# VHH binders against Mucin-19 (Muc19): the designs that were tried, part 3

Target 1, 175 residues: Mucin-19 (Muc19), of Mus musculus (Mouse) (q6pze0r851to1025)
Amino acid sequence: STCHVYGEGHFRTFDGESYSFDGLCQYTFLEDYCGQENGTFRILIESVPCCENGLTCSRKVIVTFQDQNIILQDGKVTAVQTAESTDCRERSANLYSIHTVGLYLIVKLLNGIILIWDKYTKVSVILDPSWQNKVCGLCGNNNGDLKDDFTTRHSSVAAGALEFANSWKTSQECS

## First folded at step 1 (VHH)

Design q04 (framework vhh_7qbe_3)
Fold by ESMFold2-Fast, scan of step 1:
Structure q04 (fold): chain B 175 residues (1-175), chain A 119 residues (1-119)
Amino acid sequence: as target 1 above (175 residues)
Amino acid sequence: QLQLVESGGGLVQAGGSLRLSCTASGRTYDMGWFRQGPGKEREFVASISYSGGSTYYADSVKGRFTISRDNAKNTLYLQMNSLKSEDTAVYYCAAGEYWLSDSAEYDYWGKGTRVTVSS
């Protein structure tokens, strides 16, 4: 199942719902926390404007997986450990792999998630079938039912895309 | 492989109504209507997501046209009310990965159905 966003906030969820949302804050694209503390990953997105023309030139992607932060920004990838210990080389080697294929940067996470970035506005996520009905965020809940694709951070179904997307802001300080 | 067939076009008097249909040979996701008038380029009219929960309209038709779909019948509809002479065009059904106003984003197109609004 695939979810993606491109251009000026054109989204397609895993269950097939399309919507438009051009927000300027940081949003949860996909996670498995879903209101609980027992989650294992988050994928966050931000639109990066083109100087003063107001158009989205690129998207910044942040992947948090275990104690790693993988940042996709300005056509490059940076990986940073968030935990105190950085002495375990074998841990880092087994958590993810990064490949460049044509125009795309591909991040494969050990947990069966594939992230594809065109280094500009297009971000796609492919889930292993084991993730059915275990995720939430702007990509939807991956449960095979279009009726609840606008499930908010508070586990309610939004009436429209604006309410849905705003519920997935990572900070209440951002307007 | 996917085939789209439009129907419902015809001659209608200004101020009248007409309903267009588009039947797909298989499952489609996002769909839209485009039109091309005499001596003009093809322009966007309306689009709808697979679930029908999201719709988008060109400013020139907003409030007059309504897009809808019946997924059980693989059929897309365009209800056109308060028709104007400027609405005279060949209307095309399109299907694509996303419901967008940009014709370049649609992968499959019908042959069109002609709508003539007399004034």
Scores: ipSAE 0.000, ipTM 0.207, lowest interface PAE 13.2, mean pLDDT 78

Design q05 (framework vhh_7qbe_3)
Fold by ESMFold2-Fast, scan of step 1:
Structure q05 (fold): chain B 175 residues (1-175), chain A 119 residues (1-119)
Amino acid sequence: as target 1 above (175 residues)
Amino acid sequence: QLQLVESGGGLVQAGGSLRLSCTASGFTYDMGWFRQGPGKEREFVASISWSGGSTYYADSVKGRFTISRDNAKNTLYLQMNSLKSEDTAVYYCAAETYYSGSYDEYDYWGKGTRVTVSS
């Protein structure tokens, strides 16, 4: 299953719900830290507005997986290490790969998640079937049930898209 | 606005152990501990990723200190073992509420908790 966002906050969740939300803050697009489980990855998005008219010109994407942070911004990618492992044991090589395919930049994570970015506003995520009912965020919970796609960060079901999306803001400092 | 409250500081004899806690009033991403000893600049101690899967330690504390977190309680911990006089400092909790791209960049800080190690 696939989730995407494009333009002025046009979203389609994994379970097929469509909604619009045009926020200027940083939001959790997708993660697997959903309640009591420990998370292993997160994908954050942030709209970058055009000059005076405020239209979204691009999206910044931040992917955290293992001890790597992958930042997609200004049409390019930067991969940086957030923290070292304290066990010092040899790690598997090739935790992710980055490809340019046609007009898109593709990030493939070893855990079965594929991120596709058009270097502008469109961000898409494809999940391996093993991720069914294990994720949360603006993309929904990928459980095959559209009725609860608006599950908030607080594990409640929002009545509308505004309440739902605002629950996934990463900073209260951002209004 | 996010608040970070440190606790667990106090007096301990050299070779002893102490556990510090830091409770956040809301969700945080990566978190860390910093300290400032008498007459010294603030220095990095340890950091932990938002999921708890990655940790980083300053060379001076490796093998003696362990950083951990309980995200259900929005609480960060620092278990300090084999304490030395050089560990005497005010310990500060730091957190990010949005991702900055660095293990040592944080947008929120606590007021600190004092740790004194006596001989």
Scores: ipSAE 0.006, ipTM 0.256, lowest interface PAE 10.7, mean pLDDT 76

Design q06 (framework vhh_7qbe_3)
Fold by ESMFold2-Fast, scan of step 1:
Structure q06 (fold): chain B 175 residues (1-175), chain A 118 residues (1-118)
Amino acid sequence: as target 1 above (175 residues)
Amino acid sequence: QLQLVESGGGLVQAGGSLRLSCTASGSTYAMGWFRQGPGKEREFVASIYSSGGSTYYADSVKGRFTISRDNAKNTLYLQMNSLKSEDTAVYYCAADTWLYGESGYDYWGKGTRVTVSS
């Protein structure tokens, strides 16, 4: 159950479908909201182009989990609270851990999700088995069936990668 | 070190066909063809993934070119039909071995020249 994106928008979904999509907007890479309000996390990606040639230099990653935003950009990790912090001893908990191993930055979330970033273009996500058939986004739905890996934001199956990926834009204002 | 060796280039008349081959010395995640014409930048032509065998094409070659692979021979093919003078270029084989490269392709061949005459 691993999903990757690297280079010029080369994707491999959890169920093994491969496709290419070189978009410059922000996209939902993985989430569990899936058209409903009762989700717990989102992982968003954005390609950062080089000069005027359109070559991807890096990817920015934003993880929203338990009222925190974890931002991966420019080789750094920044964690920001989306709500006021409470420092009561009885309520404190470790929600994630961050490790640097060689060229890789690894974020392990308490919910069983592991994010691996090479600080450049490659982003990988590993899910534990409890997430089978509970996720959506550019990584697919992790249900073990390739037939519906192009499931759009509107719960339909797209005919092609372009329609599929464009349905996962976080803003309709972006081209 | 992975090596890629292209073959099959040559001179062909407009409307003709050519098949390019690329042999890899090892396993790959994805392979593709790129080309660079006289006075032009390198452009994507087609790609194929080892998992699932999904194929992708540039709009300029859709319906005319077909990418395929023979896993037993570690060989990638590009069947080029209905060739046009605009297809004149050096064609490069590229491989992605799951390691970060500049454009997702971390190994490149030296290229094979295709010339389409009127």
Scores: ipSAE 0.000, ipTM 0.111, lowest interface PAE 16.3, mean pLDDT 75

Design q07 (framework vhh_7qbe_3)
Fold by ESMFold2-Fast, scan of step 1:
Structure q07 (fold): chain B 175 residues (1-175), chain A 119 residues (1-119)
Amino acid sequence: as target 1 above (175 residues)
Amino acid sequence: QLQLVESGGGLVQAGGSLRLSCTASGFDYAMGWFRQGPGKEREFVASISWSGDSTYYADSVKGRFTISRDNAKNTLYLQMNSLKSEDTAVYYCAATYEYLGSRSEYDYWGKGTRVTVSS
């Protein structure tokens, strides 16, 4: 399944729910922690506004996986290792691959997650079928039922997109 | 500009085995094998997700064929055992970004490799 965000916060979840939310904070786009300590990855997003227009000019994406932070920002990808290893180059190559194809940056994680970024506002995530019922965040829970796609960080079902999306802020200090 | 190149086809006796390979250039994808026999439409054989964690097989090949991949080499394999005359076909390697098992729509195709199984 595929989840997208583009433009001024236009979202489509894995299970097919569409909604709009144009927040300027950092949000959990997708993760497998879902209230547990033993998750393996997080994908975070932030809208980057245009200086003059106030519109969203691009999105910053941060992928945390296997003690690596992969940052997609300003049309570039930067990988920062959060834990040292003796052969970091070989380890990184085995955990993910990064490709530039035309307008797109594509990040493929060995766990079956493909992230596609147009270097501007559009971010797409494609999941391996093995991730059914194992994820949460702004992309929904990928369980094949759109009725519970507004599942909040606190495991309740929000009545609307605003409450749902705000529950996935990574910091409560941001408005 | 993804290119897929199949290899390993040939003539084999019924009951024998053969291994096909497909080398991909560009960036990696979920992958599949399809085949087209004489006078038949192209049919699905097997697929594998990018991680290798999920595989799907057509009922006609379950238990006989094994799909696998080497992500470091961007090479896809199809190990074919207990071959039957009905397995005679041109075998095609295919790739897609979005993996839905047998329901995947494939965007990139190789030119195929011929497999002939004699009775």
Scores: ipSAE 0.000, ipTM 0.126, lowest interface PAE 16.1, mean pLDDT 76

Design q08 (framework vhh_7qbe_3)
Fold by ESMFold2-Fast, scan of step 1:
Structure q08 (fold): chain B 175 residues (1-175), chain A 119 residues (1-119)
Amino acid sequence: as target 1 above (175 residues)
Amino acid sequence: QLQLVESGGGLVQAGGSLRLSCTASGFTYWMGWFRQGPGKEREFVASISGSGDSTYYADSVKGRFTISRDNAKNTLYLQMNSLKSEDTAVYYCAAEDYYGLSPEEYDYWGKGTRVTVSS
């Protein structure tokens, strides 16, 4: 299953729902926490404007997996440790791999998640079948049913895309 | 074709301040400042991402220089404080195009603006 966002907030969920949302805050694109503390990863997205009018020039992507933050920003990748560790180099070797294929930057996580970034506005995520019905966020819940793709952070089904997307903001202070 | 024009250079006494500007004829992605002192090769000074969210500085200028940009004006700035005689150089503005065809290198360069710091 594949989810993507491109341009000024054109989304297609894993289950095939399409919607538009052009927010300027940071949002949870995909995670497995889904309202609980037992999650293992988060993928966050943020639209980066060229100027104050909000025109989206690119998307910043932050992947939190294990003790790593992998940041995709301005055509570059940086990886930083989220927790203090003297063994970061050896531990990181098996958690992810990064590839450049043509104009695309590809991050493969050990947990079977593939992230593809065109270094600008398009972000795509490919999940293996083991992730069916285990994820949430702007990409939907990957359960094969379109009727609950607008599942909010509070486990309710939103009436529309605006309510749905705003429930996945990472900070209440951003507007 | 993209053009970059630097301004703001001049003569200043040690401990003084100058602000350099670089205006681009169109939108740019990554931008940076480089300098070339007497008898030396060009060296990196500072860079800033297209969004302005990421900045990098050479160790020699950290805490003294601040890079910023105004994308509405297609203009890059370098605020230089606590200037030292070793900061004497021609300062060059550099930019990558929006599509990032060579993201590891800067595609466009200005002609430079001269900064002289007297003791």
Scores: ipSAE 0.000, ipTM 0.101, lowest interface PAE 18.4, mean pLDDT 75

Design q09 (framework vhh_7qbe_3)
Fold by ESMFold2-Fast, scan of step 1:
Structure q09 (fold): chain B 175 residues (1-175), chain A 118 residues (1-118)
Amino acid sequence: as target 1 above (175 residues)
Amino acid sequence: QLQLVESGGGLVQAGGSLRLSCTASGRTYYMGWFRQGPGKEREFVASISSSGDSTYYADSVKGRFTISRDNAKNTLYLQMNSLKSEDTAVYYCAAVPYWEDSSAYDYWGKGTRVTVSS
């Protein structure tokens, strides 16, 4: 299954729910923590507005996986290790790969998650079927049921997209 | 505990083919192949997702090696074609157990030796 965001906050979840949300903060796009401390990855997004026209010009993506933080911004990728390691080449090959295909930057994680970024506003995530019922965030919970795709950070079902999306802010101080 | 057993290694001529197998004693999440050649550090070769739908390869083996799995048999395969002397190494199977919340390769086999002669 695939989840997308593009333009001014046009989202389509793994289960096929579509909604719009144009927030200016950092949000959890996808993770497997889901209120617990036993998670293994996070994908965070931020909209970067165009100067003075209010439109979203690009999205910044941050992937935290194992001992890596992979940052996609300004048309380029930067990877930083969070654990001590003296062999950067071996660690990168073991945990993920990065490919450029035309306009797209593709990050493939060894846990079966594929992230596709057009270097501008479009971000897509493809999950293998083993991730069914194991994820949460703005992409929904990937459980095959449209009705609970608005599951908040607090494990409740939101009445609307605004409440749902705001529950996935990573900082309470951002408005 | 999860056990991994590799097989299929041996001596093969340059340009030849060989298929490695790795059988797990239980269900695994993602799996991969690593190798360590003489006087070298262990390096990544290929990985495959739990469903088998997603694969990744090291640049040195792309187009020559194919990773696959048979989940009914709890078995991982590595089909190695167009073998080069540089492929000489001990090949290790590695796995994440399905029932743990770790994405690290916590389980390893003891390895199977591949020697490519010129």
Scores: ipSAE 0.000, ipTM 0.105, lowest interface PAE 19.2, mean pLDDT 77

Design q10 (framework vhh_7qbe_3)
Fold by ESMFold2-Fast, scan of step 1:
Structure q10 (fold): chain B 175 residues (1-175), chain A 119 residues (1-119)
Amino acid sequence: as target 1 above (175 residues)
Amino acid sequence: QLQLVESGGGLVQAGGSLRLSCTASGFTSYMGWFRQGPGKEREFVASISWSGGSTYYADSVKGRFTISRDNAKNTLYLQMNSLKSEDTAVYYCAADEYLGYSSPEYDYWGKGTRVTVSS
């Protein structure tokens, strides 16, 4: 299953729903918390406007996985991890790999998530089959049913894309 | 810009319990609690990594305080048990947006919440 966003907020969810939302705040693109505190990852996105027109020139992506932050910004990756690495498995494990293939930057997470970034506006995420119906965010819930793809942060089904997308803002201070 | 708001402080009897909360306006990596008692310097109390997989405590609070977080709510907690007069302080929430190769850098701070433990 694949979800993506490109250009001026054109989204396609894992279950195939398409919608448009051109927000300039930080949003949860994908996570597995989904109303519980025991999650394992979070992928956040932000639109970066152009100097003129205010059009989206690129997207910043932040991946939090275990005690690490992977930032995709300005055509490059910055991966930051704790020096303590108190978990022996976490310290020794290959938690992710990063590849540049042509125009694309690919981040493969050990948990079966593949992130693809064109270094500009297009962000795609591919989930392995084990993630069916275990995720939430702007990408939908990956349950094979389009009817509940607008599931909000509050576990309700929104009537439209605006309500749905605004529920996934990481800060209520941002308009 | 990241904002941190603490709550839950108050007056409590020695031996009692209190839970502090800190809500962040956006994403945070490491978060922690610091305190400043009367006539003392600000001191470290406890910290927690983003995943909750790493927690650290000052020796004075080990076994009595528990730090936890709920990332879905952007909220940090400090459960304080077996409170002592020495725990009287203003408690500050601190956060880092970025996880470095060494100890976290706390660039964001709340305004504090007062805890008074009476005998």
Scores: ipSAE 0.000, ipTM 0.133, lowest interface PAE 15.6, mean pLDDT 76

Design q11 (framework vhh_7qbe_3)
Fold by ESMFold2-Fast, scan of step 1:
Structure q11 (fold): chain B 175 residues (1-175), chain A 115 residues (1-115)
Amino acid sequence: as target 1 above (175 residues)
Amino acid sequence: QLQLVESGGGLVQAGGSLRLSCTASGFTYAMGWFRQGPGKEREFVASISYSGDSTYYADSVKGRFTISRDNAKNTLYLQMNSLKSEDTAVYYCARDSWGEYFDYWGKGTRVTVSS
């Protein structure tokens, strides 16, 4: 299943729901922590504004997987080691691969998650079937049921897109 | 079983106007218009979100073209004003989808701008 966001916050969830949300904070696009501490990955997004009218120029994407932080920003990819890891063995693992296909930058994670970035505003994530009903965030829960597509960080169902998306801010200090 | 059918193309004089329509027989999310001129690659023209609240235009058409949609009729529109010879092309309706900007296109409608 596939989830994407582009432009001024046009989202399509894994279960096929579409909504719009245009926020300037950092948000959880997709993760598997879902109310617990034993998750394995997290994908965060931020809109980068430009122009006199404040239109979104691009999206910054941060992928945390094991001890790696992969940052997609300004048309470039930077992999950054987690500060807490000091073991050379941990730093040497082949955890992901990066490919360029036409104008798209593709990051394939060892856990079967594929991230596609047009180096501009569009970010897409493709999950293999093993991730069904194991994820949460702005992309929804990937369970095949549209009734709970707006499941918040607190495991409730939001009445609308604004409440849903705001629950996925990574910092309560950002407004 | 999504079908996209474009209409409204034709011959028009430079400085004239034309309105293109695209009717969808299934559910669509974000929609857009692309065009392909003689001997050129297909290029982006305009796109619109499902709600209609957000629109994007190629620099070559900003201020001249207006994209809109009517979800009750499952129809996408492109109002083209101040047409130029460079606008001569086959215009394609497209649905935005997974991993690509647009993954499904109609058959196209031909627009010829005479000078």
Scores: ipSAE 0.000, ipTM 0.116, lowest interface PAE 15.0, mean pLDDT 74

Design q12 (framework vhh_7qbe_3)
Fold by ESMFold2-Fast, scan of step 1:
Structure q12 (fold): chain B 175 residues (1-175), chain A 118 residues (1-118)
Amino acid sequence: as target 1 above (175 residues)
Amino acid sequence: QLQLVESGGGLVQAGGSLRLSCTASGFTYEMGWFRQGPGKEREFVASISRSGGSTYYADSVKGRFTISRDNAKNTLYLQMNSLKSEDTAVYYCAAEWYSGDYLSYDYWGKGTRVTVSS
C-alpha cells in the first residue's frame, strides 16, 4: 500500500482516494496513535512556501519512531534522540536505515514503513501489509474501503477534503 | 497507458553538443533523465518538476547539461554540452504519472543512444 502527497497539496490515500489540500500548518500525514496513547510512530508534514507567490518549495517531514525524531528538511536528514543518551545513539542504527537513490531519499523504519522523499515537495509512504486498518491521518486508514477515507481525528467522516485535512492539524492555533 | 519516446541521440566527438527530447503521450508530473553506460547500472542524470521551478543534476553533469520542459507539447529536453567519453550511454526518459498512483519513475522510454568519440 502506498500513499503520497506532491506539489500544491495533491494527495492519494492508501485506499485510492485522491484529493487536494494546500495548507500551511503542520499536519499528521500518518500515525498509529489514532486517538490512543499506545501508538508507536507519527509522520508529520509541513509545506514550506517560497517567496510571495505561495508556491510550495518543499515539504518538511518529521518522523517520530521509538525514542527517535528524524527530520527531513532543506534537502537533508537530521536524526535526534528524545532520550538524551549517547547509548541510544548507537541503538538508532537498528531502528532505521537511510538510502539515496537518484533524486530520492529513502527512510526505512524497522516497523516495516518506508518513507520516500524527493528533497522537494513529494512524500510517499509504503506500508507493510501488517499495517492494514491500524493507521490514520491524511493518508487515510488503509482498510480497503474508499467510503471512509475522510475519517477525521474525531472519528467522524468528513463531508469534504477541507474539513478532513483541517482535522489533522497538530495545532489549532494555526489557520 | 503513458508512453514516452526519446529522440536526438547519435554519434558526437568529445567537446561537442547534443539535445535530447522526450515526448509523453499525456500529462506527467515530474520528469527526468537516466543513463546506462556499457557494463554499468542505470544512473540518474537530471530531473525537473512540473512547473520547472526545481531541477536536480548529478554531480558528473552539473554545469554541462541543462534540463528543461515544454508542458504545452508534453516534451522534456536535455541539452548536453562539453560532452566527454564518459557520457557514452543509452539515455532514458522517465516520468511520474499525475494519476496519483505512485511516487516513482514507473514509466520509462525505450532509450536513445549517445556515443561520444575522441
Scores: ipSAE 0.000, ipTM 0.121, lowest interface PAE 16.9, mean pLDDT 75

Design q13 (framework vhh_7qbe_3)
Fold by ESMFold2-Fast, scan of step 1:
Structure q13 (fold): chain B 175 residues (1-175), chain A 119 residues (1-119)
Amino acid sequence: as target 1 above (175 residues)
Amino acid sequence: QLQLVESGGGLVQAGGSLRLSCTASGRTYAMGWFRQGPGKEREFVASIDWSGGSTYYADSVKGRFTISRDNAKNTLYLQMNSLKSEDTAVYYCAAKPTFYNEPEDYDYWGKGTRVTVSS
């Protein structure tokens, strides 16, 4: 299954719910923490405005997987290791692959997650079936039920998109 | 909003050991230890990710220090073995309660616990 966001915050979740949310903070697009510390990855998004226009010109994407932070920004990919790692370049070579196909950057993670970025506003994530009912964030919980796609960071079901999306801010200081 | 409280510092003889603890008032994603010795700048010591599966150490402490965490207690530990006079410093606990934009930045800091190694 597939989740995406494009333009001025047009989202479609894995379970097929559509909604709009146009925030300027950093948000959890997808993760497997879901209220616990025992997770393995995060995908975060930020809208980048068009200078004086107030429109969303692009999205910055940050993927954290094992000891890697993969940053998609300004049409390019930057990979950064979190803190100083004692482990080698050999491990990193097999954690992910990056491909450019036309306008798209494709990041395939070893854990079965495929991230597709058009270098502008559109971000898509494709999950391996093994991730069913193991994820949360703005993409929903991938459990096959539309009615609980607005599951907040606090494991409640939001009444609307604004409450839902605001619960997935990575910093409470951003408004 | 998140508070960190360090403990376990004290006076120890060279070659000895100490265990530092840091208890957070709530959930954290990543945590680390930093230190500042007399007349020195603050330096990185060790860090541990949200899962406890990835740990990182400064070259000066590799093989001697071990970082670990107990997520059920919101507590971070630093086991310091084979202590040297150069390890004398105030040790600070640092945390990221939510995911961060830049990997090297920490949002929350404790007030520090003093470690003195005498020879």
Scores: ipSAE 0.000, ipTM 0.117, lowest interface PAE 16.2, mean pLDDT 76

Design q14 (framework vhh_7qbe_3)
Fold by ESMFold2-Fast, scan of step 1:
Structure q14 (fold): chain B 175 residues (1-175), chain A 116 residues (1-116)
Amino acid sequence: as target 1 above (175 residues)
Amino acid sequence: QLQLVESGGGLVQAGGSLRLSCTASGFSYAMGWFRQGPGKEREFVASISYSGGSTYYADSVKGRFTISRDNAKNTLYLQMNSLKSEDTAVYYCAKDYLWGESFDYWGKGTRVTVSS
């Protein structure tokens, strides 16, 4: 299954629900910290406006996995250690691979997640089948049922896209 | 809930084999093995996705080590073949970390000593 976002906040979830949301805050696109389970990764997105009209020119993507942040921004990829620890850390090269294929930048994560970025507004995520019904965020819960695709951060079903998307903001100070 | 119990280490002659196991309490998506040799920093060895459909290995162990898991038993394995003296280390089982939290190694590890 595939989830994507493009342009002015045009989303398609893993279960096939389409909606529009053009917020300018940072949002959880996809994660596996969905309540009582331990989280292992998080993908955050943030729209970058072109001008005062609020038109989206690009999206910044932050992937957190195995104590590393992978930042996709301004057509570039930067990997950064997330936690300060005296413990030895594994190298980024052992946890993910990055490929440029035509116009696309592809990040393959060790856990079976593939992220595809066109270096502008389009972000797509492809999941290994093992991730069915184990994720949450703006991409939905990947459970094969459209009826609960608007599951909020608080494990309730939102009445509409605005309520749903706003529940996935990483900072409540942003509006 | 976060406890990991490693076993299977020991003394083995160069060229020999060992199988390590790790029993995990609670649910884990991705799991892996790390090791720390004497006077060295801890390094990645191998990891496996929940389904077992994706496996990754450090270049130093490719072709010699095989990672596998049995989800029904909540157990992770590392089959180590063609062991070298450079493989001497304490091996740690690792599971997922939470957003904003450090690595969580729940166990004392299992010591592997390879005699040259």
Scores: ipSAE 0.000, ipTM 0.128, lowest interface PAE 14.8, mean pLDDT 73

Design q15 (framework vhh_7qbe_3)
Fold by ESMFold2-Fast, scan of step 1:
Structure q15 (fold): chain B 175 residues (1-175), chain A 119 residues (1-119)
Amino acid sequence: as target 1 above (175 residues)
Amino acid sequence: QLQLVESGGGLVQAGGSLRLSCTASGFTYGMGWFRQGPGKEREFVASIYWSGGSTYYADSVKGRFTISRDNAKNTLYLQMNSLKSEDTAVYYCAADEPYSLGDESYDYWGKGTRVTVSS
């Protein structure tokens, strides 16, 4: 299954629902926490405006996976370890791989999640079938049922895209 | 809804040049050119992002064609040099990028402009 966002908030969920939402905060694009304590990853997105026009010129993507933050910003990838290692060895090498194909940047996580970024506004996520019905966020819940694609952070079904998307803000102090 | 209008097509001799234009009725993020030759399926030619920083070209046109845009005029251009008989096609303008890598999934399409290259 594939989920996309591009331009000024054109979304297509894993289950095929399309909607528009042009928010300027940080949002959970995809995660597996979904109200559980022991999730394994988060993918966050932010729109980056052009300043002069106020339109979205690019998207910043943050992937959090096993205490690593992989940041896609300004056409670059930066990987940083969020937790201080108590070991004498730092190990992050086997958790993901990064590929450049033409002008696309591809991040493959060891858990079967593939992230594709065109270094501008388009972000795509491809899931291994093992992730059916285990994810949530702006990409929907990947359960094969369009009725549940607007599942909010609070486990309710939103009546519209605005309520749905706003529930996935990572900070309630952003409007 | 977005409207796209192509212009600049015509008849040209092999080795010649043409410049195609496509004017959009509003702002677009990703724009591209596609073409369909006689008896062929529609194929990708070139694309450009809003900022102009990312361009893509089909191998068959790389080095001969140049894509550019003027965002103040909402206009996309394709400068075609060293034209070959194989470039004969109807050229289509497309906007707001494909949903997947390499696919023709653009949201908006123009009606096309014909380019004929004589031997």
Scores: ipSAE 0.000, ipTM 0.119, lowest interface PAE 15.8, mean pLDDT 75

